# Designs tried in a protein design chat: VH-VL binders against q8ixk2r445to577. Part 265

Target 1, 133 residues: q8ixk2r445to577
Amino acid sequence: FFGMLQNKGLTDYCFDYNPPDENQIVGHQVILYLCHGMGQNQFFEYTSQKEIRYNTHQPEGCIAVEAGMDTLIMHLCEETAPENQKFILQEDGSLFHEQSKKCVQAARKESSDSFVPLLRDCTNSDHQKWFFK
Key: E = the ipSAE of ESMFold2; O = the ipSAE of OpenDDE; V2 = 0.75 times the mean of E and O plus 0.25 times the DockQ between their complexes.

## First folded at step 11 (VH-VL)

Design f99 (framework fv_axatilimab; at its last look DockQ between E and O 0.84; V2 from the best seeds 0.78)
Fold by OpenDDE, look of step 11:
Structure f99 (fold): chain C 133 residues (1-133), chain A 120 residues (1-120), chain B 107 residues (1-107)
Amino acid sequence: as target 1 above (133 residues)
Amino acid sequence: EVTLKESGPALVKPTQTLTLTCTFSGFSLSTYGMGVGWIRQPPGKALEWLANIYWNDEKYYNPSLKNRLTISKDTSKNQVVLTMTNMDPVDTATYYCARLYYGDYYFDYWGQGTMVTVSS
Amino acid sequence: DIQMTQSPSSLSASVGDRVTITCRASQDISKYLAWYQQKPGKAPKLLIYDASTLQSGVPSRFSGSGSGTDYTLTISSLQPEDFATYYCQQYYSWPYTFGGGTKVEIK
């Protein structure tokens, strides 16, 4: 699967990654933004290694969850996907993080204009359902 | 088990400052994502959100009351304090504190509430 | 601010009845909507969050639905303990705002 990763509950919002330096793509948080399909900020790939890959630049980035955190942070992809980078996109649309055993949820940030994907206990919430478009 | 309890004066005079304390257990404001909010309800009226404070000391206030409200926390005591200045009879209400989680801005556990009457 | 218009303000029903309460937001709140139950002299109790997700421990006769601006709380078969006032709350944007409430009374 590849393309825009869009949330069901938070209508018209997609995974978005916009690092301040295009030559340094790791270490920043993945956010949610209105789906526009322009540029490279919203193009992701779900790989056979269960990675959510940001492959618009080299080296390629993979979404990871750091210990003790509930945010999605961009790391470098590895030849063998580390445990903290493994996700299961289930048939019902839930995005499950294997290591934490939590689901990715579209959540509101500090302002009404800011949303982010966060790890939460898995529920049947539409905010925890995602699809590639 | 998560519990919250409000404490403070039951009676306040007009123009005085109200200070309420929320003492909680079953969770900590040292935990990432944890927050506590205050909500009030005049007798027979609807609920009104007042303020939130989070583990990282982020604070949010109802704009209509922002200039009168101050929220703070003492993590070591599991307490959150709300102060409201220049109280008026219209501020007579039951005041609740409740738990919320950052990013999930609904209140899943509530205190029993404390009635505050503003009267001369 | 986002205004939450709740309807009806009150209704009378009997045990076993299907009860429907509506909450309309002044703008799209993208299912960031919670429902609370409040009994006299008690604090509100969370029933549903994210428009349709049932809070743990809440009976399955409660359900929430809706999207955009229009949301509904449904009690499929009203029980004696369900007579109370219900409130909706949006958490899409600051400040959080509640509906005016719906009092469910015994007929």
Scores: ipSAE 0.809, ipTM 0.934, lowest interface PAE 0.7, mean pLDDT 95
Fold by ESMFold2, look of step 11:
Structure f99 (fold): chain C 133 residues (1-133), chain A 120 residues (1-120), chain B 107 residues (1-107)
Amino acid sequence: as target 1 above (133 residues)
Amino acid sequence: EVTLKESGPALVKPTQTLTLTCTFSGFSLSTYGMGVGWIRQPPGKALEWLANIYWNDEKYYNPSLKNRLTISKDTSKNQVVLTMTNMDPVDTATYYCARLYYGDYYFDYWGQGTMVTVSS
Amino acid sequence: DIQMTQSPSSLSASVGDRVTITCRASQDISKYLAWYQQKPGKAPKLLIYDASTLQSGVPSRFSGSGSGTDYTLTISSLQPEDFATYYCQQYYSWPYTFGGGTKVEIK
């Protein structure tokens, strides 16, 4: 799959990556932003290795979750995907993080205008359902 | 298994400072993402959110009451403390502490509540 | 602040009735809505979160639905133990706010 990764419950919000320095694309948090498709910040590829790639830049970025954390952070992609970069997009739309055994959920940062994807225990909530558009 | 209990004075005079302690068991604020919040309910009226504190010591207050509220925790004692200054009879309510997780701003376990009356 | 309006403010129903309680937000809250049950003299109990997801241990006769500004709590077959006041709460935007409540009385 390639395109904008949209949340079902949080209408019209998409995965978005906008690092403050375009020459350093690793180490920053993935956010959710209104879907717009402008500036390539919202285009991701879901690969056969179960990666979510931000590949409009070189070197390519892959979404990861660091051990013990619940936030989605950009790492460099590797030839063989590490376990912390593997996500299963299931038929019901859930986005399962294999290493942690948790699902990606749309949540607001408290007292902020920002929404972010976070890992949570898997539920049937529409905030845990995702699709490419 | 998860329990929370509020403690503090039942009667407070106007202008005094209210201090409430939430003592809980069955979970810890050392757990990533875990939080405790305070909610009050005046007799016969709707619930009003007051403040949240999280495992990482981040604190958030209802802006209508921000200048009057202070929240703190002691993780080793499984306690959260709420302080509310300049009490007024309108602040008469049952005060609850409750558990939440960061990102999920609803409360899955509540204490029994403690009634606080503010009168001369 | 997002205002939450519940209707009706009270209702009476018979055991076995289907009961519907509504909650309207002053703006789109994108299903960031919880429902609580509160019995007299007791703390609220979480029933539903994310508009439609049942909390563990909540009887299946309770269900939630809705989107945008309009949300509904349904009790499919009212039981005597369902006498309570029901509150909705939005957590789309800070500060979090509650509805005024709906008191359900069983005839």
Scores: ipSAE 0.714, ipTM 0.906, lowest interface PAE 1.4, mean pLDDT 92
ESMFold2 (binder alone), look of step 11: mean pLDDT 93; pTM 0.934

Design p100 (framework fv_zigakibart; at its last look DockQ between E and O 0.97; V2 from the best seeds 0.86)
Fold by OpenDDE, look of step 11:
Structure p100 (fold): chain C 133 residues (1-133), chain A 119 residues (1-119), chain B 107 residues (1-107)
Amino acid sequence: as target 1 above (133 residues)
Amino acid sequence: QVQLVQSGAEVKKPGASVKVSCKASGYTFKGYAMHWVRQAPGQGLEWMGYINPYSGGTKYNEKFKGKATMTSDTSASTAYMELSSLRSDDTAVYYCAREKYTDYYFDYWGQGTTVTVSS
Amino acid sequence: DIVMTQSPSTLSASVGDRVTITCRASQDISNYLAWYQQKPGKAPKLLISAASTLQSGVPSRFSGSGSGTEFTLTISSLQPDDFATYFCQQYYHYPYTFGQGTKLEIK
């Protein structure tokens, strides 16, 4: 699967990665933003290694969850996907992080009207449902 | 060289409708939310709402629901805002403004369109 | 709605003066605050974003500070080109709201 990764519950919002430096693509947080269909910052790929790959730059970035964190951070992809970069996109649309045993949920950032994907206990909420478009 | 060029001034009678256009250039139109902001004579700025040109999704200020309708034409790189059932207190300068990508504030503005409603 | 209150509404100053405009939010908006400059018959121009980030092309005499509920725009040494109306805007919650404006005029 590849393309925009859009949330079901938070209508018209997609995974978005916009690092401040195009030459330094790792270490920043993945956010949610209005879907724009231009690819680039909203183009992701779910790979056979269970990675969510940011597939527009070389070297390629892969979404990871750092220890003790609930945010999604961009790391470099590795030949063998590390455990903290493994996700399961399930048939029901839930995005499950294997290491933390939590689901990715569209959430408000700091109680604002800005949004980010965060790890949360798995529920049947549409805010935890994702699909590629 | 981002530019937002709005349609010309309008003079309308009460009860009429008016449609203001905002033509964008210098960037990919569908990739940025377009907002509309109103400024009544001698008054401050009021946020009216936005449209996502890619999806057509809109969000309105409750104050302007039923008053303003936002649309867009990606092939023409143009955003539109229609005001219906015009009243004298709809007299204002209307601005289109581009949302800074992922940052939500307004980095570019149209020159404004004056809409005057008078009997 | 979040209410943005600017002070003063009108400010008279001279070239070379240090000028400070304040903006207060009715609730905590973190740093989701922008400052705009507007001259008569013109559209607003973005000066500061994220409370303190100076936009490209904006003179360094402009600066912004603050977080939470209290914010300030400062012009260190007023120039003739700076006489205008200034607005703050919160983009923390919809609906986005602006301050009522501060008209900076020549003394």
Scores: ipSAE 0.870, ipTM 0.946, lowest interface PAE 0.5, mean pLDDT 96
Fold by ESMFold2, look of step 11:
Structure p100 (fold): chain C 133 residues (1-133), chain A 119 residues (1-119), chain B 107 residues (1-107)
Amino acid sequence: as target 1 above (133 residues)
Amino acid sequence: QVQLVQSGAEVKKPGASVKVSCKASGYTFKGYAMHWVRQAPGQGLEWMGYINPYSGGTKYNEKFKGKATMTSDTSASTAYMELSSLRSDDTAVYYCAREKYTDYYFDYWGQGTTVTVSS
Amino acid sequence: DIVMTQSPSTLSASVGDRVTITCRASQDISNYLAWYQQKPGKAPKLLISAASTLQSGVPSRFSGSGSGTEFTLTISSLQPDDFATYFCQQYYHYPYTFGQGTKLEIK
């Protein structure tokens, strides 16, 4: 799958990656932002290795979760996907992070009306449902 | 060069409607939410809402629900805001403002459209 | 709604003066605050975002500080072009709200 990774519950919002320096794509947090259909910052690919790739730039980025953290951070992709970069997009639309055994949820950033994807205990909430558009 | 050019001043009678346009240039229109802000004579600024020109999705300040309708035409790179059932207290300058990508504050503003409502 | 209150409402100053304008939020808004300058008959112009981040093309004599509920805009050495009305704006929660403005006048 590829394209905009959109949230079912938080309508009109997509995964977005907008690092402060577009030449240094590693180590910054993935956010949610209004879907815009322009590709690039909102273009992601779900691979056979269960990666979520940011591959419209070189070198390619893969979404990861660092040990003990709940935020989604950009790392460099590797030939064989590390465990912290593996996500299962399940039949019900949930996005399961294998290593942590948690689901990706659309959540408020700092309790504001800005949003980010965070790991949370899996529920049946539409805010934990994702699809490519 | 990013530019927002709004339609000209309007004089209307109570009960009429008005549609203000905001034509964007110098950037990819659908990539940025467009907000509307009003300023009554001698008053401060008041946020009215936004439209996502890609999806057509909107969010309104509750006080303008039913009064304002925001639309856009991506092929014309133009956002619109229509005010209905005009009253004298709708007299104001209306601005369009572009949301900075992923950052939410307003980085570019239109020149403003004066709407005057009088009998 | 988050109420933004500016002080002073009017400030008289001379060229070369250091001026300070404050903005108070009715609740914690972290650093989700912008400052705008507006001259008569003109649209607002963005000066500062995230409470302290100076926008491109804005003179370095402008600075912002604060977090939470208290914010300050400072002009270190006032120039003739700086006489205008200044607004703070929170973008923490919808509806976004502005302070009532501070008119900076020639003394």
Scores: ipSAE 0.787, ipTM 0.919, lowest interface PAE 1.1, mean pLDDT 93
ESMFold2 (binder alone), look of step 11: mean pLDDT 93; pTM 0.943

Design p101 (framework fv_zigakibart; at its last look DockQ between E and O 0.36; V2 from the best seeds 0.00; counts 0 for: pae E 8.2 > 2)
Fold by OpenDDE, look of step 11:
Formats: C-alpha cells, structure tokens, sequence
Structure p101 (fold): chain C 133 residues (1-133), chain A 119 residues (1-119), chain B 107 residues (1-107)
C-alpha cells in the first residue's frame, strides 16, 4: 500500500512529514495535516517488512517509535527493519505498533487544533483507523 | 511570485447575493487551504472559514454558517465565496488568504474585495 | 471563542521611538500567535509567527515575544514605513480570532 495515509475519524487529515531541511530527513516528528494530494510530504508506503516508509528522498526514511515516547519520529530505514519500526495495518484500519503494543491515534497537539499521530491504547475509535488513498 | 487576485468591488441591495472570486497563481492551488477573512468598517478582522481545494472540504465559523458558501474551481485555480441574504452589516472588505503549509496562519493575502450593502 | 484583546487601540509615536503593542488571549494559546501589519487600503502582511518567529524580509527592528496569554510586538526604532495598523491572530483553536487592532500613528 502507498499514497496518502488518511485518518477516518479526523476527516481530511493525512500523515505529513515536512522536515526543515530536505537533505536531512531524519529526527523530526510526523504530523497530521490537511490532505492535499501533491505527494511528497504526504506520500508513504507500507512495506512487506511492516515499515511505514517515506521514500521521496534518499536515503529513505522509516517511521519509528523511540523508547519511552508516544510520537512517531522519522529514522533511516535499515536492511532489516528494527522492532521499533514495525507496524501492522490491520483490515479494520487500525495501525498497530508491535513493540509498544499500542495503536496509532490521531490526537490534538498541545490541546490545540493542530494534530499529530500518537501511540495510544488500542480502541475501536475511528481516530485510530487509517487508510491509504 | 505567489499572487491572490480578487474580483472587484460590489454594491448590492439588501436581500441580494454576491459571489467574490480569488484567483491564485504562482503555486499549486490544490496544495494549500484557502481562508476567507472579513473586515467590517472600523472593526477588526474576522475569520470566516476555509476550503481545502483538493478535497473540497470546508470549515466555517459558526457565525457565518448560512451566510457564506465557499467553493473552488481547480481548473481555474480560483476560490469563491458567496454571501447570501445580504444585510447592511455585511458591508465589509473580504479577503482570501492562503494558509502557511502545516501552520494555520496566513502568508499571502488577496487585495480584498469591498462589498457594500445599502438600500 | 478565544478573545484577543490588543492594547493600546491607538498609539502615537515618533520616528526613532521604541514601540510596544500587547495582545492578550482569553485563554492559554501556547505560542500559536501571529502578528500582521496593515496599511490603509491594503491587505494585512504577515510579520511574525509562533509568537516570536520573524518572517523573511521583515526588518529586524520587529520582534515578538510571549506565550500562554500575554504577547507583545516590539519595534525597537520606529521608521516612517512602520506607521500602520497591527493585528494579532491566534491559530490555537477554531474559530481563529484576531485582536481588534492597534493603529500606530505619527505624533
């Protein structure tokens, strides 16, 4: 699967990665932003290694969860996907992080109307449902 | 290079409708949300709502629901805002404004369209 | 709705003066605050975002500070081109709201 990764509950919002330096794509947080269909910052791929890959730039980036964190951070992809980069996109649309055993949820940033994907206990909320478009 | 060019001034009678246009150039029109902001005489700026030109999804200020209708034509790179059932207190300058990517402030503005409602 | 209150509404100053405009939010908006400059008959121009980030092309004599509920726009040394109306805007919550404006006029 590839394309825009859109949230079901938070209508019209997609995974978005916009690093301040296009030549340094790692170390920043993945956010949610209005879907725009331009690709690039909103183009992701779910791979057979269970990675969520950001491959519009070289080297390729993969979404990771750092120890003790609930945010999604861009790391470099590796030959063998590390445990903290493995996700399961389930048939019901839930995005499950294997290592933390938590689900990716669309959440408000600092209680504002800005949004980010965060790891939360898995529920049946549409804010934890995702689909590629 | 980014430009937002709005349609000309309008003079309308109470009860009439008016449709203001905002033609965008210098960037990918569907890539940025377009907001509308009103400025009544002697008053501050009022956020009216936005449209996502890609999806057509809109979000309105509750104050302007039923008053303003936001649309867009991607083939013309143009955003529209229609005001219905015009009243005297709808007299204002109306601006289109582009949302800064991933942030919710406005980096580019149209020149504004004056709408005057009078008997 | 979040109410943004600017002070003063009108400010008279001279070229070379240090000018400070304040904006108060009715609730905590973190640093989700922008400042605009507007001249008569013209559209607003973005000066500062995130409370303190100066936009490209804006003179360094402009600065912004604050977080939470209290914010300030400062012009260190007023120039003739700076006489205008200034607005703050919160983009913390919908609906986005603006201050009522501060008209900076020549003394």
Amino acid sequence: as target 1 above (133 residues)
Amino acid sequence: QVQLVQSGAEVKKPGASVKVSCKASGYTFTGYAMHWVRQAPGQGLEWMGYINPYSGKTKYNEKFKGKATMTSDTSASTAYMELSSLRSDDTAVYYCAREKYTDYYFDYWGQGTTVTVSS
Amino acid sequence: DIVMTQSPSTLSASVGDRVTITCRASQDISNYLAWYQQKPGKAPKLLISAASTLQSGVPSRFSGSGSGTEFTLTISSLQPDDFATYFCQQYYHYPFTFGQGTKLEIK
Scores: ipSAE 0.878, ipTM 0.949, lowest interface PAE 0.5, mean pLDDT 96
Fold by ESMFold2, look of step 11:
Structure p101 (fold): chain C 133 residues (1-133), chain A 119 residues (1-119), chain B 107 residues (1-107)
Amino acid sequence: as target 1 above (133 residues)
Amino acid sequence: QVQLVQSGAEVKKPGASVKVSCKASGYTFTGYAMHWVRQAPGQGLEWMGYINPYSGKTKYNEKFKGKATMTSDTSASTAYMELSSLRSDDTAVYYCAREKYTDYYFDYWGQGTTVTVSS
Amino acid sequence: DIVMTQSPSTLSASVGDRVTITCRASQDISNYLAWYQQKPGKAPKLLISAASTLQSGVPSRFSGSGSGTEFTLTISSLQPDDFATYFCQQYYHYPFTFGQGTKLEIK
């Protein structure tokens, strides 16, 4: 799959990656932003290796969760996907992180207009359901 | 290149209205919120509010609610701010400013529109 | 509302000096702070975001530091082009608020 990765419960928000320096893409947090469909920041590829890949720049980035953390951070992709970069986009729309055994949920930052994807215990909430558009 | 071009200076009498325009170019207008900031003569900067041209949503600093009305015309890539019932203390330079994508600070500013309210 | 207090209001310095401008927030704003430069008759120009991230095209003599409630903007070797007014802005909560400004003048 390739496109904008949208949240079902937060219907106008998409995965977004906007590093402070577009020439240095590693180590920053993935966010949720209003879907606009026209820039490069909201396009991701879900690969056969179960990666969520930011491949509109080179070198390509892959979304990871560092051990013990709940935030989604950009790492460099590897030839063989590391376990912390493997997500299962399930038929019901849940986005499951295999290593942590948790699901990706749209979560509000303390500021009212800011949202991020975070790992949480898996539920049936629409805020844990995702689809490509 | 990103550019915000505002309408020209205005001289108004108390009680009148004024509508300031901000024409955007060099980026996708609907992908960024447009904010308005004022600067009274010799004073600091004061945030007035924003419009999100994608959704039409606005948010106003409560100080300016009822004074300022923010709108946009997506087909013209233009944001507008109207000030009503002008008083002499509305004399200021009014800036439009583009919100840095996803981060809520302002990476591009219009040149400013001076509004002078005098008898 | 989060009140942003800048110090000093006016700072006199010479070319080549190292100068520091301080910004204090009335509550913890993490690193959601930007610095702007404004010259007379001109719109503000963004220098620093996220308290310490230098914007593209801004000279490396500018730096920012701090988190929580206390923040600084430093110019390591003052140049003639740096004489201007500097504003901090918090973007942690609405309404966004600015410091009152620091005018940096040639001594």
Scores: ipSAE 0.013, ipTM 0.575, lowest interface PAE 8.2, mean pLDDT 87
ESMFold2 (binder alone), look of step 11: mean pLDDT 93; pTM 0.948

Design p102 (framework fv_zigakibart; at its last look DockQ between E and O 0.84; V2 from the best seeds 0.00; counts 0 for: pae E 2.1 > 2)
Fold by ESMFold2, look of step 11:
Structure p102 (fold): chain C 133 residues (1-133), chain A 119 residues (1-119), chain B 107 residues (1-107)
Amino acid sequence: as target 1 above (133 residues)
Amino acid sequence: QVQLVQSGAEVKKPGASVKVSCKASGYTFTGYAMHWVRQAPGQGLEWMGYINPYSGGTKYNEKFKGKATMTSDTSASTAYMELSSLRSDDTAVYYCAREKYTDYYFDYWGQGTTVTVSS
Amino acid sequence: DIVMTQSPSTLSASVGDRVTITCRASQDIKNYLAWYQQKPGKAPKLLISEASTLQSGVPSRFSGSGSGTEFTLTISSLQPDDFATYFCQQYYHYPYTFGQGTKLEIK
């Protein structure tokens, strides 16, 4: 799977990665932003290793969740995907994080009207449903 | 090189409609939400809403729902705002403003279009 | 709706003065606050985002501070080009709202 990773419940919003310095892509938070079709900042690849890759740069970035955190952060991809970088995109559209046993949900950033993907207890909410476009 | 150029001033009678254009250049038009902000004579600024030119999706300030209609033409890199059933208190300068990518505040503004409603 | 209240409404000052303009939000908006400058007959110009981040090309005599509900725009040494109206704007919740403005006039 590859393309824009869109939320079912929060319509018109896609995974987006916009690091402040394009040469320092590690350590910043993945956000949700209006889908725009311009490519690379909203282009992600779901791999056979269960990674969500941001591969428009070298070295490639992979989405991770650090221990005890609920935010999705960009790390470097590794030859063998670490446990904290493994996500299962299930048939019902839920995006399950294996290590934490939680699901990715569209949520408000700092309670604002801006949005981010966060880990939450798994539910059947449309805000936890994702698809590639 | 980002530039937003709006259509010229309009004088209208009550009950008419007007369509203001905002032509964008110097950036990828579909990558940025376009907002509309009004300023009545001698008054402050009021946010009216935005359009996502990629999807056509809109969000309106409730105050302007039914009054304003926002559209875009991606082939012309142009956003439009139509005001219907004009009243004298619709007299204002109307600005288009580009949303800063991922940051939501407005980094570039059009020069404004004066709409005057008088009988 | 989040109400943004600026003070003062009008401020008279001389070239070289240090001036401050205050903006209060009716609820906690974190740092989702921008400042704009507007001269007569012109569109607003962005000065500061995220309460304190100075925009490229804006003179360093401008600074912003605050978080939550109280915010300040400071001009450290007023220049002739700085006489204008200043607006704060919250972008924390829709509808986005602006303060009523502070007109900075020559004393």
Scores: ipSAE 0.768, ipTM 0.913, lowest interface PAE 1.0, mean pLDDT 93
Fold by OpenDDE, look of step 12:
Structure p102 (fold): chain C 133 residues (1-133), chain A 119 residues (1-119), chain B 107 residues (1-107)
Amino acid sequence: as target 1 above (133 residues)
Amino acid sequence: QVQLVQSGAEVKKPGASVKVSCKASGYTFTGYAMHWVRQAPGQGLEWMGYINPYSGGTKYNEKFKGKATMTSDTSASTAYMELSSLRSDDTAVYYCAREKYTDYYFDYWGQGTTVTVSS
Amino acid sequence: DIVMTQSPSTLSASVGDRVTITCRASQDIKNYLAWYQQKPGKAPKLLISEASTLQSGVPSRFSGSGSGTEFTLTISSLQPDDFATYFCQQYYHYPYTFGQGTKLEIK
């Protein structure tokens, strides 16, 4: 699967990665933003290694969860996907992080109307449902 | 360079409708949300809503639901806002404004369109 | 809705003066605050975002500060080109809302 990773519950919002420096593509937080279909900052790929790859520059970035965090951060992809970069995109659209045993949920940033994907206890909420478009 | 060019001034009677256009250039039109903001004479600014030109998705200020309708034409890189059932208090300058990508404030503005409603 | 209250509504000052405009939010908006400058017959121009980030091309005499509910726009030494109306805007919650404006006029 590849393309825009869009949330079901938070209509018209997609995974977005927009690092401040195009030459430094790791270490920043993945956010949610209005889907725009341009690719680039909203183009992701779900691989057979259960990675979510940010597919723009080389070396490629992979979404990771750092220890003790509930945010998604961009790391470099590795030959063998590390445990903190493994996600299961379920048939029902839920995105499950294996290591934390939590699901990715569209959530408000600082209680604002800006949004980010965050790890939360798994529920049947549409805000935890994702699909590639 | 980024430019937003709006249609010309309008003079309407009460009860009429008006459609303001905002033509975008210098960037990928479908890549950025387009907002609309009005300013009554001698007054402040009011946010009306936005449209996502890519999806056609819209979000309106509750105050303007039923009053304003936002649309877009990707082939013309143009956003439109139609005002219906015009009243005298709809007299204002209407601006289109581009949302700064991922940052939500407005980085580029149209020059404004004056809509005057009078009997 | 979040109410943004600017003060003063009108401010008379002279070239070279230090000018401060305040904006108060009815609730905590963190740093989701922008400042705009508007001259007669023109569209607003973005000056500052995120409460304190000066935009490219804006003179360094402009500065923004504050967080939460209290914000300030400061012009350290007023220049002739600075006489205009200034607006604050919150983009913390929809609907986005603006202050009523501060008209900075020459004394």
Scores: ipSAE 0.907, ipTM 0.955, lowest interface PAE 0.5, mean pLDDT 96
ESMFold2 (binder alone), look of step 11: mean pLDDT 93; pTM 0.940
OpenDDE, look of step 11: ipSAE 0.905; ipTM 0.955
ESMFold2, look of step 12: ipSAE 0.571; ipTM 0.865
ESMFold2 (binder alone), look of step 12: mean pLDDT 93; pTM 0.944

